# Miniprotein binders against CRAL-TRIO domain-containing protein C365.01, part 19

Target 1, 355 residues: CRAL-TRIO domain-containing protein C365.01, of Schizosaccharomyces pombe (q9uuc2)
Amino acid sequence: MADIPADRKKIVQEGWSRLFSDIEQPSYIQKFPSQESLYVSFFEQCAFDDFDLTLLRFLKARKFVVTDSSDMLANAIVWRQQANLRSIMVRGENGLNQNFVKASMYFIWGQDKKGRAIVFLNLHNFIPPKNTKDMEELKALILYAMENARLFLDSEQNAAKGVLGLVDLTYFSRKNIDLDFARVFAETFQNYYPEILGQALIVGSGFRMALFEGVWSIGKYFLDPEVRSKVTFCKPAQVSGYVDSKYIPLSMHGQFDETKLYERAPPETAGIGKPENYEELDKEYVDAAKEFIRLTREWIYAAGKPQEAEIEEKRKAFKYECKKLWRKGVALRPPNIYQRLGLIDANGHVDWSKA
Short names: E, the ipSAE of ESMFold2; O, the ipSAE of OpenDDE; V2, 0.75 times the mean of E and O plus 0.25 times the DockQ between their complexes.

## First folded at step 8 (miniprotein)

Design m20 (from d4 with S70G; at its last look DockQ between E and O 0.95; V2 from the best seeds 0.81)
Fold by OpenDDE base, look of step 9:
Structure m20 (fold): chain B 355 residues (1-355), chain A 82 residues (1-82)
Amino acid sequence: as target 1 above (355 residues)
Amino acid sequence: SEELKEEIDKLREEVEKLKEEAKKLGVSPETIKELIRKLFELLWKLYKILKETGDPELLMEIIELMREIGKLLEELYKLRES
């Protein structure tokens, strides 16, 4: 597991102290169906891949202001429950609107030259929602996609570099523009999935680039300044500087035929997890969450004391066990497209040789 | 299409007025805030027109105007942070 940078140890401790205080408040607990539900949501939010790395993402997203970071994380924990994210993940891809799934608006494949997973964003396949039902189905698809994207952020596999977003404007048109949806997307992304994006490339030329830039004049303000700073505009010929030709789309004169990705994917099978398996796992999540809190408080109290090294090692070992426990939840779910293609195993290990 | 063109022409005139106001020396923070608000309102109007416009030439005019307003907004935000 990645160690906390020495210069960030104190602020991580402060962040945890504040968060634990906040989530133990009656007013916060009341936002959940039960206190157990709170701990489950906390565990699912933080345990993958490392509790401290998760907190660090929120800290970075709020410029290391402890109060803002803690509040943001607390809100994300509540949101997971309120958005019924567990239900979305348990239903799998087959539980989503199949027209939206088949549109292939979003998928992950390959690595960029920095070793980041490539997130392909095909805006030309996006059809703006015409009603509330379509909007909710699109939201569910986004949440499913974003939650699966977390699997590519495992610090042991990707060194927490984030992902490369690749936006292809080759077939982008006016019919693909919806700023209301873009706002919802941006807010969801930045509030609940901080520091996932390493860089975004907006790839296009001519009229289509101009069209996007026109809309970007508004849409860029839906993003916080930090996320916005990660957006780069480039021409198709410049993509080779970021991505190997084998992962550059055919539309950009590369070798990657993205259409074949979904065609070759085996159908989604039912998840192996039964209600009783999730109930048992949730009990383990609650116990693990409580133990993590206990160990973290002990760790904070041991700061500068002889027992500090011992409790640090114990806490490190426990965080690793929590990561494995989090992966048990992945194994119960219906296999995502990456698992079906053999890119990710049932434990969430990525095999890039399959890409 | 003629009505849309007239509307775009009016919006362009309004943008030019706001540009001239933004160039004035000693613009107060309150004035900058108001200019930003007005420019966003214009951008949203242009966006709505963009969604309805089938004419490629008119579409290009809208895009150019949106980009122009976008640049002005960036300048105003820089001024607000200084």
Scores: ipSAE 0.717, ipTM 0.907, lowest interface PAE 0.6, mean pLDDT 92
Fold by ESMFold2, look of step 9:
Structure m20 (fold): chain B 355 residues (1-355), chain A 82 residues (1-82)
Amino acid sequence: as target 1 above (355 residues)
Amino acid sequence: SEELKEEIDKLREEVEKLKEEAKKLGVSPETIKELIRKLFELLWKLYKILKETGDPELLMEIIELMREIGKLLEELYKLRES
């Protein structure tokens, strides 16, 4: 587990102190079906990689204003419960609208030249929602995708730089445009998954780029300025400066044909988790969340005192156990396509030699 | 259609008027705020037409006008920050 940067320790302590005070309020607790579900949601939001790095993402997203950052994280914890993310992940890919799955609207594979996982954002395959049911099913697809993307944000594997989003405009048309949905996507991404994006490449030329730029005149204002600054417009010939040819799509005269990966993927199998397994997992998540809070309060109290180093070492070891515990929950679910292709191993770690 | 072309022409005229207003030296913060609001209204109107038109020539006109508004919005946001 990586250490907190020395110049960030105090603000991380302040952020946790504020958050813990907020989540103890009766008005906050009442937003959940039970206090246990609050702790489960807190654990699932924060423990996937490193509790402190999760908080740092929210701090950075709010320019290190502690109140704003802690409120943002508190809201994400509530939202995770309200969005019912656990149920989406437990049902797996087979539980999603299969027309949307088969459209292949996104895929994650390979690394860019900076070591960031590449997220292929296939806008030309996007099917706009026709009604409220379509909208809810598209939201479920997005949440399934974003939760699986968290596995690619493992700081132990040098993933702290986020992902590279690749948007290929070669076959993009106005039929693929829905700004109301784009707003929902942008708000979900920014409010609940901050600091995941390292860079986005919008790749195209001519009419396709002009069309995108026209709509971007509205869409860019759905994004915070710091996210907006990560968007780069370029021509197909320039993509080789960012990714190796083996990951450049065929449409841009590269080598990457994601349809071959879909053809190769074993079918999804049922998850091994039964209701009683999730009941026991939740008990473990609640206990771990409470212990993290207890250790962190001790850490805050010990700041600048002789005991600080001992508490820091205990917290570091415990965060690692929490990271493993979170992955125990992942292992109960139906395996995602990246697990079935062997890119993600049994411990939830990415094996880039398979890409 | 000719009906849609006339609507686009009216929107273009409104954009030119707003562009001239933005050009005035010493424009107030309240004027900048109102210009931004009006430009977004025009963008959303153009977006609606973009989704409905089947005419490639009109589509290109819509795209170019949206891009012009986008550039003007960027300039107005810069003025608001200064």
Scores: ipSAE 0.803, ipTM 0.936, lowest interface PAE 0.6, mean pLDDT 91
Fold by ESMFold2-Fast, scan of step 8:
Structure m20 (fold): chain B 355 residues (1-355), chain A 82 residues (1-82)
Amino acid sequence: as target 1 above (355 residues)
Amino acid sequence: SEELKEEIDKLREEVEKLKEEAKKLGVSPETIKELIRKLFELLWKLYKILKETGDPELLMEIIELMREIGKLLEELYKLRES
C-alpha cells in the first residue's frame, strides 16, 4: 500500500495480530465499563490519522519489536479510559481549570522550515500544582493540549514530520520548576504519545539558560535516550535557522505575538460539552472499530493469496472513511481556540494559509 | 543563609571526591553504578535547596554545582556503556 512503507507491511500485520489478541483478553476487557467502550477507546486512539501510521509510531518507539510495540499500544488504549480522556475532550476548554487555561502554558501556531507545526512551550507561564487537586486539573489541561496537538499531525498535510517544540527561556524562572510534574509529563508523553515530537528547541542564554541546564541535569533522565536526542539547545540568534522570523517570538526579536491571537479569538460560548451528544457517534465508532478489525484480519489472512489486492484496496478505502468519522467527533467537541481563530475547521482540518 | 552556605560547601566537597574517584583507571561497573547513585542523591539535595533559597548568590552556586554534576554523570554513563 502507498501509505505503508513497502518494507514495513509484514511487521504492521504482525503488530495488529498481537494487538487484537491483547485487547480480546479478559484482563483488558474488564478494565472497561463495557466492550463497546473498549472499541470507542481503540477508535479514538488510532483513527485520527492513518491506522497503520499510528501503529508505526508505536513500532518505531519500541525499535520494531512487535510484542513490545503492540503491548504499548494496547496499554495506551486502556490508559485513555483510566485517565478519563474522553470526558476531558467531551467537556472541552470550559471544563478545565480556567486559571491554568488563561496562563497560556502552550500555544500551537505556524510551521517551521521543515513543515512541522510549532508548539510554543511557555514554561514561564507554568503554574506548579500546590496540591493533589491542582495536579489532577493540570494533568487534564496537558491531556487536552496533547489531544488537540494530534490535529496538527495529519500525515496528508505535514508528511508525518511531527511537531517542533519551542521553549523560550526569556522569562523562565525558578517558580516555573517542578520536577515531580516533569516526571509525570515525560512518562505520559513517552508512553501514550510516541513519535509526535520531531525536535525540541531550548532557546536562551545567560542565567536563565544556566538555570534550565542545572535542572535538566536531573530532568533529562526522565526521557528515553531517543527523545533526548531530539532536544537541541541554542541561542536566540540561532532560531532563524529553524523557524522563519514570522514565527519567532517577540522576545527574540521576531514577529510572533501570541497576545494578538488571543485578542482576535472569539470567546467560547457553547459551554461545557455533554456525553449525551455522543451516543449516536459512539455506536458508529464501535461499528467502525469492529469492521476495521475484521478487514485487517481478512487482509492478514489474504497475504500471498489471489484476493489480497482486492481486500487491501477495500481496507485502504475503509481507513479513509474511519478518519472522516473520527473528525465528526472533533466537530462535536466545544471549539478549541484554533478552531475559533480559523486555523482549524470544525472537523479538525488545518488550513496553514491562516497562520 | 550561613547554614545553607555550609551545606553547599559540604556538597561541593563530596562532588570533588566523586570526581577524583571517577578519574581512576580501571573503575569497576559496580563502582560506576555507586558513583551514579551518589551523584543523583547530591543533585536531588541541591534541587531541594534551589527551590527554597532566597539568596541569589547561593542560587548561582547551586546551579553551577548541578551543571558540574550533570557533566560528570554524562561521563560515567559513557564509561558504563563501554
Scores: ipSAE 0.751, ipTM 0.911, lowest interface PAE 0.7, mean pLDDT 88
ESMFold2 (binder alone), look of step 9: mean pLDDT 84; pTM 0.821

Design m36 (from d4 with K48R)
Fold by ESMFold2-Fast, scan of step 8:
Structure m36 (fold): chain B 355 residues (1-355), chain A 82 residues (1-82)
Amino acid sequence: as target 1 above (355 residues)
Amino acid sequence: SEELKEEIDKLREEVEKLKEEAKKLGVSPETIKELIRKLFELLWKLYRILKETGDPELLMEIIELMREISKLLEELYKLRES
């Protein structure tokens, strides 16, 4: 597991102390069906990568103000339960609206020159939802996409600090604009998935770029200033400064054709997880969450004491076991398209040689 | 289309008035806040017209005006922070 940066150790300890205090309050526990479901949600929020790197993403998003950061993480843990994320992931791609899936509004493939996974955003395939049912089904697709994007943030496999968003405006038009939807998406992304975006390229020229800039005049204010600062507007010819031609879209005279990947992908198969498998997994998640909290409190208490190094190593080893346990849960799910293409293995590890 | 053109022209005149008010700001936080609120009202009005029109010339006029308002908002936010 990754080491906590030396200059961040104290604030990470303060962050955990605050969070543990918050989640143990009766008022917080009451927001969950049971204390066990709280621990499950906590585990699923934090164990996908290093626990401390997860906390650091929330700390960075709130400028290292411990109270704000811990409150944000506590809210994310509650939100996971309320948004039914487990249900969405267990049902898989076949549980989503297939018309939205087939529209290809996004795809994740390859790496930029800084080693960040590329998220291709095909706004021209976005048609605003016409009713409440369509809105809820589109939200489910987006949450499914965000949860799978977390697999590309695995610090053991991918040292990059986030993803590169690539927004291709080649076919963008007025019919793809919905600022109310954009606001809901922006709020969800920045509140519950902080520090996933390393940089976003808005790529276009002429009328289509002007159109996007027009609505961006309003839309940019839906984003926190820190998120907004990660957005770069550029012309198609400038994209080669960020990504190899292998990953530049065909629309920009590059070599990347996601259609061939969809054609090659095997159809989704049912997940191997049965209800009893998830019941057992949840018990293991609860036990692991409790042990992580106990070890972290020991680690905080040991600061500056002779036993500090021993406890740090034991805690580091346990974080690794938690990540393996979290991946056991991934393996129970229906395989996502990246697993079916071989870019991600059954346990959620990214193999960049396949891209 | 003709009615939309007239509405856009009126909105452009309002933007010019707000630009002149912003120039006269020796800085009052209350005045800056009011100007920002009015500029957002104009942006949302322009956005609604943008969603209604298929006329490329009107669409470009709306976009240009929205970009002008965006630039003025950035200047006002900088003044507020100083």
Scores: ipSAE 0.717, ipTM 0.903, lowest interface PAE 0.9, mean pLDDT 89

Design m39 (from d4 with L50I)
Fold by ESMFold2-Fast, scan of step 8:
Structure m39 (fold): chain B 355 residues (1-355), chain A 82 residues (1-82)
Amino acid sequence: as target 1 above (355 residues)
Amino acid sequence: SEELKEEIDKLREEVEKLKEEAKKLGVSPETIKELIRKLFELLWKLYKIIKETGDPELLMEIIELMREISKLLEELYKLRES
């Protein structure tokens, strides 16, 4: 498990102190159905990788301004509840609009040359929402995709470097353009999933690239400057500089047969998850969240004192147990496409030898 | 269509007027802010036209005009930050 860089220890402690103060405010607590649901949301937001690495992503996104960073994280914890993220993940793929799922607007497969998981975006399959219901259902698909992408951010493998986004413009057309949707998505991604993107490649040539560049003249202003700096435009032939041919889709003249990723289990096989299956796990999540907060406060108080090293070791061991506990929640979800193909195991661990 | 071509030509004329205004020595912060607002207004109008036409030649004219506006916006933001 990754350690906190020594030069970041103090600001991480300050970040946690501020966050704990924020989430204990009556005005904050009242935004949740119960105090238990607040702790569950906190745990699900932070324990997927490592609590401190999660906080560091928010700190980096706000240039290490503690107040801004901690408020951003507190808002993300509330947003998870308001966006019904738990319900989306519990129900699984079969709880989504199947027309949007079958459109195959994205898939995750393979690693780039820096070891980052690759998220392929098939914009030509993007269905612009026609009404409020379509917008809601498309948002649910995107949130399901973002939450599953977090499984590829395992800190033991490559969490610090994020993912590589790859946008294939080969079949892109004006019918795939919706800047109102793009703005909503950009705001959601930047506010609630900071520092997940390592780099984005916009791959194309000729008229289709020119069309995207035209629309990008507006779209780039939906992104923070830091996020914009991660975007690279390139020709199809240049992709091999970033990604080995074995992971480039056949549609882009690589070796990967992406058609396997467009299959899904029959609804009866995959099923829809039941909230009652999480009742016991939620109690464990609440207890773990409270213990993490207690240990973290003890860690902060112990700074410079004789017991500091002992408390740091206990806290590190407990963070490891929290990550294992978080993965029990993954095992209760209906299996996603990557689990069905064997790339991810039942507990959410990625096996790159299967890619 | 001929009507759409005329609309694009009119938008191009508006862009040229904004370029001339931007060239004035000692342009004020308020003028820069107003120019940026007008340029974004023009970009959104061009975007709306992209959704209405499948004519590749007209689309390329729109794209070229959007690129010109984008370049001018970058220059104005740089000037604002100075």
Scores: ipSAE 0.716, ipTM 0.905, lowest interface PAE 0.9, mean pLDDT 88

Design m42 (from d4 with E52D)
Fold by ESMFold2-Fast, scan of step 8:
Formats: sequence, C-alpha cells, structure tokens
Structure m42 (fold): chain B 355 residues (1-355), chain A 82 residues (1-82)
Amino acid sequence: as target 1 above (355 residues)
Amino acid sequence: SEELKEEIDKLREEVEKLKEEAKKLGVSPETIKELIRKLFELLWKLYKILKDTGDPELLMEIIELMREISKLLEELYKLRES
C-alpha cells in the first residue's frame, strides 16, 4: 500500500487483528463510561494522521512484537480517556495554569534540515512543581503541548521523521532540575506518544553542560534504550549541521527569536465548538471507528484473494476521510498559538511556508 | 560545609570500592546486579546533595563523580548483556 511499506503489510494486519480482539473484550470495554466513548478514544488516538502509521509507531516502539505493540496501543486508548485529553484540548490554553504558560517552557517552530518540526525546550524556564496541584497543572500543560505536537506529524508532511527536540542549555541552572517530574514525563512520553521523537539535541558547553550531564547520568535510565539512542550532545557551533541559522536561537548566535512570535501572536479566542457540536462529532467518530474496523477486517480476510486490491483501495480512501473527519475536532477547539500565528490553519494543517 | 565535603569524600570512597569489585575476573551475574543497585543508590545520594549545595567546587566534584558512576554503569550493563 502507498502508506504502508510493502514488507510491513502482514505485521500491520496482525497488529490490527490483535488490537480489535483486545478492545472488544468485556474487561477492556468496562474501563470506559460507554462503548461509544471507547470508539471515540480509539478514533482520536489513531486518526490524527493515519491509522496504519499510528499502529506502526507502536509496532516500532516494541520491536515489531505484535502482542506487546497492540497491548501498548490498547493501553494508550484507555489512558487518553482517563487523562481527560479531550477536556484539556477543548478548554484550550486559557484553561491551563497561566504562570506555567507564561514561563514559555517550550515552543514549536520551523523545520530542521531533514524536514522535521523543531520543538524548542527551554529548560531554564522550567518551574518544578511545589505540590500535587502544581504537578497536575504542569502535566495538563505537557499533555496540551504533546497533543498540539501531533499536528506537526502529518504523514503528508514528514510524519515518519518525527520531531527534532532542541534543548538550549545556555541559561540552564540547578533551579530547573526535578528528576521526579522528569521520570513522570519520560513514562508518559514513552507509553503514550511512541516514535514521536526523531532526534534530540542537547546543546551547551562548560559548566551548564556538565550540570546537565550529571543529572543525565540518572535521567537517561528513565528512557528506553531506543529513545536514548536518539539523544545527541553537541556544542552551540555544531547546531548549524542540523538546523539552518534562521532557526538557531539568539543565545547561540543564530536568528531565531521566539519572543517576537509571542509579541505578534493574537490572544486566544474562545473555541467555536458548543456541547452539541461535540456530541455530533462523537457520533461521527464512533461511526467512522466502527467502519474502519469493519473495512480492516475485510482487508485482512481478503489477503491473497481476488477482491484484495478492491478492498485495499476502498480502505485507503476511507482512511483519508477519517483523517479529514479527525480535523473537524481541531477546528472546534480554541485556536492554539501556532494557529493564531498562521503556521497552522483552522483545521490543523501546517503551512511550512509561514515558518 | 565541611560536613558536606566529608559526605562527598565518603561517597567517592564507596565508588572506588565498587570499581575495584567490578574489575575482578569472572564477576558473577549476582555480583553485577548488586553493583548496579549500589551505584544507583550512590547516584541518587549525589543528586540530593547536588540540589542542596551552593558551593561551585563541590558541585563540580559531585558532577564528576556522577559521570564516573555513569561510565561504570555502562560497563556493567554491557557485561550483563554479554
């Protein structure tokens, strides 16, 4: 298929077969308020880019062991509902702790030389949570950030390459260190957002790099070996090998000044979605999820049979419709800062010419 | 902060003892597992001191000791996998 490597078709079919078996078990269904909410969560987890590419990310994260991969995806679908991701996204930026938002702990802008979206991680702005409430509010910010980062993984625009994380240590200090939070973040990222990271650059020198390396001696063990292998330590001068000067931070003598983007960004406006719109969206998501499952079972059954090509074409067309349907949910949300800056349109499509 | 310096010195002595144990020919899987456990205990102790000290010289001593423990852990994990 066009979106599935030829040598991966069989394992993708096995992955779906296992997942469908798992999510239809009474013990799994009872973890949701209703069977409809299970299908909504499934759709929101998988349809953001492409169902098969989403499954492939979970397969790759578990070294193509079908049982482990499918269980991981099933757990992510449950987690999405339990973490109230829909509520976080519907409430928007104004629903978050504004002290954490104003700290500017992260920003997504531009592409690296391999076409990956750049996620700037401003660790010097990290505010360690002082209590349980702060921890939950910081988690909400991170989940909001990760969900918006998914918009930059569009398969038509380099989804397979993931993102480039750029950690600028220029102003990093002891006050920005919290390994307990780092462990929670690492667990969430690895369990529920596999294969999103293409590469991470830890950029610094001198004492600040030494300080980070000391903390990293523990922190690296919170990461799966596969994720650790994507981390590259480098000096500021070496960043030009990965990123054009246009996107190198001012702290490293480049041209990127995110402060100018914050100054230009209009304030958040209320989302256009009403409760009735989300009720209708949920019904459409349920119907689409059920149809995807039906078509995928037909596709699996048709393997090696005369009707295989016909069902593959029908399934491919339907996956495209599901991706469009998923973006209706994005259009109902309060516009995120990237939409307000014009980098992302109302439906969640990235226009890289604007970065 | 003579007390903190003495604590760091004791942790450094413990690291040297673990390095010597790791150098022994024919280290058993049980010994490797125990060495890894003790090294993580030392890393977490150093991390807690790192967060509390404002002395730049002590900070660098802690960081360097953490780096040494990290290298030893990498060597032990390679032995465990082989």
Scores: ipSAE 0.713, ipTM 0.901, lowest interface PAE 1.0, mean pLDDT 89

Design m58 (from d4 with D55E)
Fold by ESMFold2-Fast, scan of step 8:
Structure m58 (fold): chain B 355 residues (1-355), chain A 82 residues (1-82)
Amino acid sequence: as target 1 above (355 residues)
Amino acid sequence: SEELKEEIDKLREEVEKLKEEAKKLGVSPETIKELIRKLFELLWKLYKILKETGEPELLMEIIELMREISKLLEELYKLRES
């Protein structure tokens, strides 16, 4: 497990103190169907990586203003429940609009030269929603994608560096443009998935790049300045400076055969992903969340005292156990495309030797 | 068409007027805010034309005007921050 930078320890402790105070308020608790569902949502939000690294993403997103950061995280925990993220993940790929899935609007494959997982955004495959039903179904696909992308942010897999987004504009056209959708996506990404993007490459030239730049003149204002600063425009020839050709799709004149991503259909999922399979897991998530809170309060109290080092060691060990427990939940989900291909194992661990 | 080209030319004239207003010495914060609002109105009008037009030969002219507005917005935001 990654250690908290020494200069960030105090603000992390302040962040947790504020968050715990907020989530214990009756007005906050009443936003959940049950107190147990609050702890489940908290655990699912924070335990996928190191708890403290998760809080640090929210702290960084709000420029280390503790109150703003903790409120943002508290809101994300509520939002997970309200957006039915558990339901989306339990239903898996088969629960999504199959026309949107088959369009291949995105995929994750390989690592860039800094060790970041690469998210290929196939804007030329983007299907603008025609109505509110399409919008909700497209949002479900994107939330499914974001939740699976969190598996590539594991601290053991260079999570601190985020992902590399790569947009190939070769086949981009006006039919792929929808700024209303772009605004909704930007709001969701920034509010609920902060600091997952390490860098984004917009790859193109000529008319296609000019078209994107025209639309970007509006779209960039949907993004926080911090997110916007991570966007780099480059020519196709410059991509090799970021990503080895081994991981570049054949459609971009690299070596990766992206058609292999769609060779394996989702398996019959009867007996996998059923809500009843989560009953025991949820109980364990609740107990673990409560113990993390208790241990973190003890850690805060021990600051500057003789027992500090002992408590820090115990807390670090417990965070590791929580991460293992969180991954039991991944194993209960229907296998995603990367698990079916062997890039990710049943528990959500990425094996880059398979890419 | 002549009608669409006239509409684009009119939008370009509006952009030139806003550029002239932005060049005035001692532009107030309130004036900067109003200029930004008007420039976004023009960008959204151009975006609607870009998305819906059946005349692809005018796309580059629309895109160039959008880029020009974007550059002016960046200049105004810098002035607002000062």
Scores: ipSAE 0.743, ipTM 0.912, lowest interface PAE 0.9, mean pLDDT 88

Design m60
Fold by ESMFold2-Fast, scan of step 8:
Structure m60 (fold): chain B 355 residues (1-355), chain A 83 residues (1-83)
Amino acid sequence: as target 1 above (355 residues)
Amino acid sequence: SEELKEEIDKLREEVEKLKEEAKKLGVSPETIKELIRKLFELLWKLYKILKETDGDPELLMEIIELMREISKLLEELYKLRES
């Protein structure tokens, strides 16, 4: 696991102390069906990567103001439960509106020249929802997409600088524009998935680019200034400066055959995931969350003391065990498209040699 | 439509007036806030027209160009507000 930057150790400790205080409050606990479900949500929020790197994403998003950062993380843990993320992931792709899935609004493939996973956004496939039910089903698809994107944020692969978003404006038109939806999406992304975007490329030319720029005149103000600063507008020919041609889709004159992602996989033989498969895992998640909190408090107390190094090593080893345990949960999910294509294994490990 | 062209022309006149107001020496913080508010109102009006128009390419480009002008002016005003 990547080590905490030495100059960030104290603020990470302060962040954990504040968060642990917050989640132990009766008013906070009451927001969950049970105290066990609070620990499960905490574990699923933090264990997808290194716990400390997860907290650092929230710290950075709030400019290292401990109270703001810890409150943001506490809110994200509650939000996971309220948004029914577990249910969405257990049901998998077969639980989503298949017309929205087939539209191919996005896919994840390959790495940019800085080693960041690439998220391709095909805006021409986005049709604004017509009613509340369509909106809820589209939100479920997007949450499913964001949760699967977390599988590509493994700090051990040195790809911890987030993802490269690539917005393809080919065929983009007015029918693909919904600023109300864009605002809701931007708020969800910024509040609950901070610091996962390393850079975003808006790729286009001519009228399509002009149309997007017009709408961006309003849409950019839905984004925090720091997020907005990560957006780069470029022409199709300039994409090769960021991404090797082997990862650029055929539709953008590269070598990657993206039609493999557009072809429907055969129906899953096993069907959708079963909630009962998570009962034993949830007990393990609760125990792991409690032990992480205990070890972290011990680590904080040991600061500047002779036993500090020994405790840091035990805590680092336990974080590795937590990540392995989190991956057991991934293995219980119905296979996503990247797992079916062999880019990701059953436990969520990415094999870039397959891209 | 002819009515739509007249509406766009009127919005363009409003933008030019706001540009001239922004160029005045010693623009107060209160004036900058009011200019920003008015510019956002114009942007949302243009966005609504962009969504509702029958797709006349010439009119669409006029709307887009005016939105880009307003965006540039907003960036200038935000820089002044922070200074």
Scores: ipSAE 0.706, ipTM 0.900, lowest interface PAE 0.9, mean pLDDT 87

Design m61 (from d4 with W44S Y47S L50S I63S M66S)
Fold by ESMFold2-Fast, scan of step 8:
Structure m61 (fold): chain B 355 residues (1-355), chain A 82 residues (1-82)
Amino acid sequence: as target 1 above (355 residues)
Amino acid sequence: SEELKEEIDKLREEVEKLKEEAKKLGVSPETIKELIRKLFELLSKLSKISKETGDPELLMEISELSREISKLLEELYKLRES
């Protein structure tokens, strides 16, 4: 498992100290149905890759200001509970609005030249919500998409690179514009999923690019400077500088058939897992979260002491076990489309040779 | 078109109020966030009006007000960065 950079050790320790202080406050604890629910949410937020690398994403997003970073992470942990992310993931694709799913507004496939997973965004398929129910159902789809995108962030394969967003403007029109939704999406993405975007390519030309540039002149103000700096505008012909022709959409004269991906994929037939399996998983998550906190406090206390190296090695081994335990949770979910297509295994590991 | 003109005038008045709020010393991060939210609500309303009118003069007023809102958003974004 990847280690935290030596020059980041002290700030990571400070970040954890602040976070543990924050989550122990009565005002914070009362936001959860139980203390166990808090630990489960903590574990699900942080253990998907590596606890320290997860914290580093929040630290980087707040320019390594410990108080701001730790507060951001604490808010993300409570947000997971309030947004009901567990329910969305447990119900899987079949729990979503199937009209939104079949529209193929997004798809994840292949890697760019820097090894980042490609997230295809077909904006012409975007259906603006007409009411609160539509908004909630569209949010559920996007949260489901973002949670599955986390499976493509492997710390051993340089999770710092993140994903490459490829925004296809080939058929983009005024009907696909919703600035209120864009604001909500931008706030959700940057506040709760920091540093998973390596770069976003806005690909188009002519009228459709001009239309998007008009929207962007306003929408860019929803984004933090660091997120905004990752956005690159380019013409279809320039995409070959970022991705191989195998992954360039047919709309841009590449080899990737981006049409009707969800209709062509095998259907999800496994259904929702047994409640008792999730109850047992949650007990393991609670125990693991408590042990991680205990080991991390020991690690911080051991700084400069003879036992530091021993505790550091024990903590590193335990973080690896936590990542494996988190992936047991993935195996309990209904198989996502990438698992059904063979790109991801039952435990959420990506096999890039299958793309 | 007279009804739409009245709606645009009300939106313009609201933009001016937000400009005055943005000029106050010591604007809090919470206030900046609220001002940005209100400005996007106004842009959404202007977008809806633009779809309902073919009047070139109203479309020009909508375009002009949209530019003013965009400029204010840029100023608020810079203030948020500080």
Scores: ipSAE 0.013, ipTM 0.432, lowest interface PAE 8.6, mean pLDDT 85

